# Designs tried in a protein design chat: VH-VL binders against Pseudouridylate synthase PUS7L (pus7l). Part 33

Target 1, 228 residues: Pseudouridylate synthase PUS7L (pus7l), of Danio rerio (Zebrafish) (Brachydanio rerio) (q1l8i0r370to597)
Amino acid sequence: GFVNYYGPQRFGSGSCVQADQVGLALLKENMEASVKLFFTPEDDDDLQNKAKRHFLHTGNAKESLVLMPAYKARERLMLRALHRYGSGQEGCTRGWLSLPHSMRVFYLHSYCSRVWNQAAKYRLQKLGFKPVQGDLVWAEPVKGLKDATEELSAPQIHVVTSDEEKNEVFSLDQVILPMPGNSVKYPENLLGQWYQDRLAQDGLESCRFRVTPLKLNVPGCYRPLLAK
Key: E = the ipSAE of ESMFold2; O = the ipSAE of OpenDDE; V2 = 0.75 times the mean of E and O plus 0.25 times the DockQ between their complexes.

## First folded at step 23 (VH-VL; framework fv_socazolimab)

Design j2 (from y3 with heavy chain W101Y; at its last look DockQ between E and O 0.50; V2 from the best seeds 0.00; counts 0 for: pae E 4.0 > 2)
Fold by OpenDDE, look of step 23:
Structure j2 (fold): chain C 228 residues (1-228), chain A 120 residues (1-120), chain B 109 residues (1-109)
Amino acid sequence: as target 1 above (228 residues)
Amino acid sequence: EVQLVESGAEVKKPGSSVKVSCKASGFTFSDYVISWVRQAPGQGLEWMGYIIPIYGTAYYAQKFQGRVTITADESTSTAYMELSSLRSEDTAVYYCARGDYMTDYYFDYWGQGTTVTVSS
Amino acid sequence: QSALTQPASVSGSLGQSVTISCTGTSSDVGGYDYVSWYQQHPGKAPNLMIYDVSNRPGVSNRFSGSKSGNTASLTISGLQAEDEADYYCSSYTSSDTLVFGGGTKLTVL
């Protein structure tokens, strides 16, 4: 199998916008920083980038809006909001709220997906190519309970034990990693510690992965380490 | 060819729940958003919510919050909509529809619809 | 009441042009640029005709979208019998809700 990385499309289009950084800023509820990052220009000398540069340089949303091409709908909406409500915390919040919900949550997912990719890399580099104690796997559905109403019981997470490691009960393709969120379990090994440290490094040690002002919630999810 | 195939018609009693499925084919399921829209007989379209299957994150219209649950199974490329505490007013055709992550405000492909009838 | 108002019905003769309006409230300033139009034949699912006010996803050039102020418009030129259907506008509102107009029944005479 190959590592089941989130694709680059999850981190935005092009090299100019660091969608994951925008996501991080949003998670920190630093709306001003998030908006500035949103307007990160590319190296190209086109009208949109001129408008972005103008905004970053002057903070003048109105003038930037005039410069922003009509086809840049998101940017125009943002600038319009900033012009109306100001470029402070509240204005920036309003700016984000002017964009569709899916667009807002995209940035949070971008950050979380980035962390997942890094986690996957770390897992393989530091803990090797076999399941180890503390890894997470899907619990096997207990075959015997016939009558359980097919309620798709949320797959249960199992933590690999020392004995299971020793006996090689699981394969690497059964290992799953959490995408960070407020409703996930972390591995009980070096990888788990890595997640904690990584989030702490970004100032998210106490993050609930909710951005209430933007009506955003990231519960997280589990993704297989390897794809077939 | 992009297809969304929904489950068959349902007849339910008031107070019960219904779960409609939407199976996607012809595209990468995880690259898109699935929305649910219903239409009561002779009425207009009403958006219920959406899910981002790759993350399992769902968002609901306020009207349906607490009563609707949207889920997705990536392995089967299937989205689900469960509506509980059914009322006669919930009698409608329920559609699943495809949107892009960044453009979930319009839907380019729709399921055939599932008729849900709530009657005593 | 739908946040978007459409006429209940419009009619036009074969080969003629008709326009369907969709009027939103000023309070929806944040999402009104995301206007889409759908065509729905009886017993069928809606078909996307226009998105982002004026973009056509491979549909006939007879269909065009525009917006002026708080009113979006769908224009159908060269009416054909097959154009007889219900038409819905939609928009994303500032309350993070996708809303549809009440629909317009187009009759081709």
Scores: ipSAE 0.810, ipTM 0.899, lowest interface PAE 0.7, mean pLDDT 92
Fold by ESMFold2, look of step 23:
Structure j2 (fold): chain C 228 residues (1-228), chain A 120 residues (1-120), chain B 109 residues (1-109)
Amino acid sequence: as target 1 above (228 residues)
Amino acid sequence: EVQLVESGAEVKKPGSSVKVSCKASGFTFSDYVISWVRQAPGQGLEWMGYIIPIYGTAYYAQKFQGRVTITADESTSTAYMELSSLRSEDTAVYYCARGDYMTDYYFDYWGQGTTVTVSS
Amino acid sequence: QSALTQPASVSGSLGQSVTISCTGTSSDVGGYDYVSWYQQHPGKAPNLMIYDVSNRPGVSNRFSGSKSGNTASLTISGLQAEDEADYYCSSYTSSDTLVFGGGTKLTVL
């Protein structure tokens, strides 16, 4: 079994600025910083990168739009919004709103996926290769049976107990870790503390994983620690 | 070969539910999103929503909010759309279609379509 | 009732050109460069012809797209019999939704 890391595509493979850093700026609602990161050029000396450098140097969205190649539809729409509404916080917010929802949320997911990868590494290094008290697993689907009274319960998160650790009730392939979000349960052990500290390190200690000005919400999800 | 293969045609009574599957092959499922679009007989196309399978998050057109549930299973590369409280106006061909991981607004590959007929 | 207006039908002779229009508002076609065109033959799924107003996904350059203001256009040159189909435009909207035109039936004479 290999660790089930999120792959490079989640972070913008080959980019000088990884998508997770754009996501962090968005989660902090620092729209100006997020747009500056979005426009970070690659080393290439082509027209799109010249346009990005011009924007970062001058802040002039109109001139940068003239330089931006036609096929860069998303960059061009961002620049059009900045030109129309200014390059401040409000203009940058409107710039993000000119991009499709899937692209706006990609950046938030990218940040959260990075935290998940780091959590997986920490979990193995600090808590070992067996389930421990406080780990998360999928609950047995006993409550999913229709024979139950009137309540039908979807599979739920179960927190591994001290007795279950001692009796080795679960195996490591059953352990799941949360991707940060506003609707996930965190492990009830050192890993849970690690998540709290890790988010606080980025200034997200009270983050609700929502960017209301951009109509974005990140409920989070659960991902098995080990790949099949 | 990129393929999206949908489940077979269904005939349903008003008030029931239908669940259509969409099995993907020939591409890395986690690099894409799956959208659902329907087409009533003799009518145009209507967007229903999409899912980002790797995160399990779905987004719905307001018209269908509360009646549609879109899910995905990474392990089988399959997306699902369930439409509840069916009415005769839900009679349509239901398509799944893919966009890359940041594209929810144009679709390069489509399933063959699933005909759902709702009659009383 | 479609959010985007297309003519119900257009026709053209073999070898000629036709243009299909797709008119929306500043909240969709006019406000975004996220306009796509699909070709649909009877009984088949739609096939992507144009995205982002004018980009071709490996289709013949006989198909070209453009827009001006709130109206997008699909132009098909060198008409062939196989071009006879329904054509739909789509656009992203300010409500984070996707809307389609009502469709245009192209008849090749």
Scores: ipSAE 0.756, ipTM 0.872, lowest interface PAE 1.2, mean pLDDT 89
ESMFold2 (binder alone), look of step 23: mean pLDDT 91; pTM 0.919
ESMFold2, look of step 25: ipSAE 0.241; ipTM 0.665
ESMFold2 (binder alone), look of step 25: mean pLDDT 91; pTM 0.921
OpenDDE, look of step 25: ipSAE 0.721; ipTM 0.874

Design j3 (from y3 with heavy chain V33I; at its last look DockQ between E and O 0.23; V2 from the best seeds 0.00; counts 0 for: placed apart)
Fold by OpenDDE, look of step 23:
Structure j3 (fold): chain C 228 residues (1-228), chain A 120 residues (1-120), chain B 109 residues (1-109)
Amino acid sequence: as target 1 above (228 residues)
Amino acid sequence: EVQLVESGAEVKKPGSSVKVSCKASGFTFSDYIISWVRQAPGQGLEWMGYIIPIYGTAYYAQKFQGRVTITADESTSTAYMELSSLRSEDTAVYYCARGDWMTDYYFDYWGQGTTVTVSS
Amino acid sequence: QSALTQPASVSGSLGQSVTISCTGTSSDVGGYDYVSWYQQHPGKAPNLMIYDVSNRPGVSNRFSGSKSGNTASLTISGLQAEDEADYYCSSYTSSDTLVFGGGTKLTVL
């Protein structure tokens, strides 16, 4: 198998806006920072980037809007809101709210995906290529309970025990990693600690992965470490 | 190559439910949204809803709210559309389509369509 | 009623240009420039022709998109026989939904 990384397209390309950084700013509820990041220009000398540069340099949303091409729908919506409501915390909040909910959530997911990719790398580098104690795996549906109403019971997560590690009960293909969120379990090993440290490094040690002003909630999810 | 392959034609009775599948290949399933669009015979395109597989969050057209359920299985790269309480008016070709949720919501790849016929 | 209004039909001669309009209400589509155009031949799935008002995903340069106010337009220049099809506009709405126009049948004379 190969590592089941999230694609780089989620994070932006080159010197362009790093969607994960926008997501981080949003999680911190730093709306001004998030908007500035949103308007990070690329190296290209096209109209959209000129407009972005103008906004970042002048803070003038109105003038930037005039420069912004029509096909840049999100940027135009943001600039309109900023022009109307100002470029402070509240104005920036309104700016984000002017965008579709799914587009707002994208940035949070971008950040979470970045963390997942890093976690996967760390897991393989530090804990090796076999399941170890504390890893997370999907609990095998107990075959015998016939009558369990096919309620798609959310697959139960099992924590690999020391004995299971020793006996090689699981394969690496069965190992799953959480995307950060408010409703996930973390591994009970070095990787779990890494998640904590990584989030703390970003100032998210107490993060509930809810951005209430933007009506955003990130419960998290589990992703297999390896893809078939 | 990007492909969306839908399940086969369905014939259903009024009041029943239908579940159409859309299997994706050639791209990272979780990086895109899957939208469902139907088209009645001789009629236009009608958007039903879309799902963001990575979050399992679905958005629905108001017309279908409460009657349609869109789900996705990331492990199999398959999206599903279930429509309940079927009526004759639900006779249509049902399309799944890939959408880019990173930038704008347009549908660049479409399934072949699934014909659902509702008849007594 | 569809939030997006298209003419039911348009016609043009070979080599000529035609324009298909797509008009939305200000409340639904006016604030967004997420307009896409799709071409559909009989018995086939739709094909994306234009996205974000004017961007072409590798389609012929004969197809172009524009928007003025709450009306988006698809222009097809140098009409060819294969252009005969149904054309649909689509837009993202302020309610986090998508909507299609009623479709326009293009006949090439």
Scores: ipSAE 0.546, ipTM 0.817, lowest interface PAE 1.6, mean pLDDT 90
Fold by ESMFold2, look of step 23:
Structure j3 (fold): chain C 228 residues (1-228), chain A 120 residues (1-120), chain B 109 residues (1-109)
Amino acid sequence: as target 1 above (228 residues)
Amino acid sequence: EVQLVESGAEVKKPGSSVKVSCKASGFTFSDYIISWVRQAPGQGLEWMGYIIPIYGTAYYAQKFQGRVTITADESTSTAYMELSSLRSEDTAVYYCARGDWMTDYYFDYWGQGTTVTVSS
Amino acid sequence: QSALTQPASVSGSLGQSVTISCTGTSSDVGGYDYVSWYQQHPGKAPNLMIYDVSNRPGVSNRFSGSKSGNTASLTISGLQAEDEADYYCSSYTSSDTLVFGGGTKLTVL
């Protein structure tokens, strides 16, 4: 077992170097900032990066589209929308809507995954290498699969109790941490407070993890602290 | 060789549920999404939803939002689709299919299909 | 109840070409370049033939795709007996869903 960090590919290395920052801008519904971050160039003089720099310097979507290589289909769709509808809030929103749902939601996940990585580091640094009160683990199954009529049983979250910490009922490899979202439970210890404070630092204290103009919803999920 | 191998055929009573598995091999599971598509007898294809296994989150077609649960287990490279409150209209072949991780709209490899028959 | 309209059947002779149409609306085929085509033999899973309107995923160049307005087309040239199958188009929609055509049975004469 080692710490189950989300890797750099999930933060846009090679395609969009600031994927988590795009996600943050989207969660704040700052569509103009999100598009400018989407077009962040790399330190190269190839055609796509020249087109990105042209857009950031001039705001001219039509000229930038002419410069953008044909294989950069998603960048070109964004620029087409900006040319047609302008580069303000509405045009940027329409630009995002021209991209498939999976690509739009990727950026929100990228931000949440960054927070998860930071949570994992904080948890180990401040709460140590054993389960403690308030940690999350998967609950035991509530219903049996061998019932005469098969019943649905969704996995449930169990919060480690003080007695379970004292009796060492669980091991660290059973500890799970939430990826932020609107349908997850947060730990009931210092880590839970850390999540709340961390999101508040980015202005997300009241965030519903939903971007309605883009038809996006991030329910969140749970990820084991340690990989197996 | 890329493979998606689904669990065997199921016969279910109305009102029950079914859970179909989809075991992936020959590719890096975390680089792809898994979608579910069904085909009723003599009918066309119907998209149900997808999951992004690395993030553990699923997204559903509106028609199925309250009845379907799509999950994935990275450690076994397996996706699951569970459909509840089964009706006779749910009799169909259920396919899992993959797209790359930013592509929820076309599928380059498909499972062999799982026939689910809902009959009393 | 398919949102995309395809002819129920088309026929072509060995070695000739056939074109299958797929007509939608401005909210799917016309509004996006996310059209795909699948081949399905009886009792088998669909196979991807075309994505993003015209791209081939390592399949024969006898299969080509195009789009004009709200209508996408699959053209199969140099028909072979093995091409006899059902063909489905699909498109992304403005509701963030994927819709399929009703299917076209291709008969090779």
Scores: ipSAE 0.565, ipTM 0.794, lowest interface PAE 1.8, mean pLDDT 87
ESMFold2 (binder alone), look of step 23: mean pLDDT 91; pTM 0.927

Design j4 (from w1 with heavy chain G56D; at its last look DockQ between E and O 0.49; V2 from the best seeds 0.00; counts 0 for: pae E 3.1 > 2)
Fold by OpenDDE, look of step 23:
Structure j4 (fold): chain C 228 residues (1-228), chain A 120 residues (1-120), chain B 109 residues (1-109)
Amino acid sequence: as target 1 above (228 residues)
Amino acid sequence: EVQLVESGAEVKKPGSSVKVSCKASGFTFSDYVISWVRQAPGQGLEWMGYIIPIYDTAYYAQKFQGRVTITADESTSTAYMELSSLRSEDTAVYYCARGDYWTDYYFDYWGQGTTVTVSS
Amino acid sequence: QSALTQPASVSGSLGQSVTISCTGTSSDVGGYDYVSWYQQHPGKAPNLMIYDVSNRPGVSNRFSGSKSGNTASLTISGLQAEDEADYYCSSYTSSDTLVFGGGTKLTVL
């Protein structure tokens, strides 16, 4: 099978450049940095990029707004907020709040998806092409408990044991990886440690994956390592 | 062709729960978000919340927070809306609608609607 | 009360032009810049007519959207019988909520 990577559209293809970096800045609640990243210009010499460059160079939201084309609605909203409230932490926070919730959370998901992709790569490179002890798999619904109230019980996660590894009870197709969030379990092997180290490297060792000022919450999720 | 097909009409008693399904076809389910909007008889449209299927994360309007649960199954390209503690005021047509995750809160495709009647 | 105010009804003759207004409050951060319009025929699901104030997703050029201040407008030119429907505006609020107007019933005379 193929590795079930998140697609490039999750990382800033189109109007959003370096979406994962923006997401990281937001998770760190560095609003000023996030706004600067939001205005990262492309190589093109069009009006929007001129406006972005002007903002990054001068910090002048008002002048940048004048330069920003009308069709760049999100950027204009951001600049308007910055002009009104300043370019500090608070102003930048208000800038983000001027954008739709889905757009705000997109950036957080972008970062988390990036980490997932890296995790998947690491998993295959370091732990091989078979399930190993500590990997996560979906727990098989115990057939016999008929009476379990149809409560859509969140699929239970099972940690692969040493015996299961030895006996090859699971296939690689059954292995799932968490996208980082506040409500996920991490593998209990080198991959789990990698997640910890990776987040720590980005200064997120204590991250709750909540950006309260922006009303954002990322619980995380599980994704199969391999696509069907 | 993009299609959203919803489950059939429901009649429920007060205090009970209802779960409506919305099956998507004709597009990549994981690239979009699914919103739920209801419309009481003779009334306007009311947004309830949305789910991002690829991340299995839902967000709700404050009015419905704690009473509505939106879920999605990527394997079947189906979204679900469960509303609990039903009241007479919950009598409405419930729509699922496709939205763009990246852009804005507008819906380009809608399900046919599911009528939910809450009566004693 | 809906955050967006629409007239309850409008009417126009065949071939004429009608405008439906949608007024929001200016106090919301970001305002009502994410305005969409939907057409709904009786017993049918809404159809997207306009998004982002003025963009048409492949709909007839008879439908156009504009905004001035805190009022968005849907203009229907060359009114046809099939245009008789309910029209809803929508927008995103500072409370991270999508809101709809109360709807406008368009009658074609």
Scores: ipSAE 0.754, ipTM 0.885, lowest interface PAE 0.7, mean pLDDT 91
Fold by ESMFold2, look of step 23:
Structure j4 (fold): chain C 228 residues (1-228), chain A 120 residues (1-120), chain B 109 residues (1-109)
Amino acid sequence: as target 1 above (228 residues)
Amino acid sequence: EVQLVESGAEVKKPGSSVKVSCKASGFTFSDYVISWVRQAPGQGLEWMGYIIPIYDTAYYAQKFQGRVTITADESTSTAYMELSSLRSEDTAVYYCARGDYWTDYYFDYWGQGTTVTVSS
Amino acid sequence: QSALTQPASVSGSLGQSVTISCTGTSSDVGGYDYVSWYQQHPGKAPNLMIYDVSNRPGVSNRFSGSKSGNTASLTISGLQAEDEADYYCSSYTSSDTLVFGGGTKLTVL
């Protein structure tokens, strides 16, 4: 097994992509900053990147739209909204709403996936390569609390006890870490405190992982520390 | 090379449920969105919802909220759609379809379809 | 279900061009450039022909898409026998959903 880091898919492609920073801006409801980050150019001097630089330099959505290649439909739709409604908070919000739900939610998950990767690194550096008290593992489903089909149920989270640590009941491949969200349990050890401190460093200590103006919700999920 | 292979046809009684599987191959499953679309006999296409497997998150058309559950298992590259409280008007071919991991509104590859018949 | 209006049928002769319309509202076709077109032969799954109003995913350039206001159009030029099929448009909506048109049966005469 190796560490199950989220890969480039969660953060976009290209060397200058800042998808997780777009997500952070959205979680803070700073729509203007999120749009500026959305238009982060690559180092290439093709037409799309020239249009992005023009927008970042001038704030002129109409001029930038004229420069933006026709095949960049999402960028063009964002610029059209900014031209129609302005580049302030409302215009940027309408710009995001013009993009499909999956694209909007992608950025939020990108931020949360970055935090997960950092949590995995911290966990191994600080808590080592064996399960410890407070780690999370999947537990057996509670009997009688299944969904209507009894085939798909919400697995329960079990917190590793001190006795289970000492008796080495679990192995590291059973350890799971949460991706931040509003419906996950955090580890009951130093890693749990790390999650709280890490989110606070970005100003998210009271974050509900909802962006109501964009109709977005991030419940979170669990990911094994080690890849299979 | 890209394939979406669905489970076999099913005959169900009214009031029961059905779970259709969709096995993906020839592409990295976690890079894409999987959607479910149904088509009643002699009728058009109806979008039911989708899942983003990499985010482990599903989203549903309002008509089906409360009756449909869409899930995915990344380890087997398989998506599932379960529809409960079946009625005769749920008789249809159920398709899974692949969308770009970037968007949820167009589908470049489709499964062969699963016929679900709801009858007494 | 069918929030988008398509003609029930259209006919054309070999070698002609035909256009299939797809009319919605400002909450879907008019408000977004997320219009797609699918071809479906009898007993087969749909095939994507056009996405984002006018983009082709590796299909023949005989298929072209466009949009004006609340109406999207699929134009098939140089009509061939194999083009005989059902055609569906789809659009993203302001409710973060996808909607299909009712479908158009194309008959090649």
Scores: ipSAE 0.404, ipTM 0.708, lowest interface PAE 3.1, mean pLDDT 87
ESMFold2 (binder alone), look of step 23: mean pLDDT 91; pTM 0.924

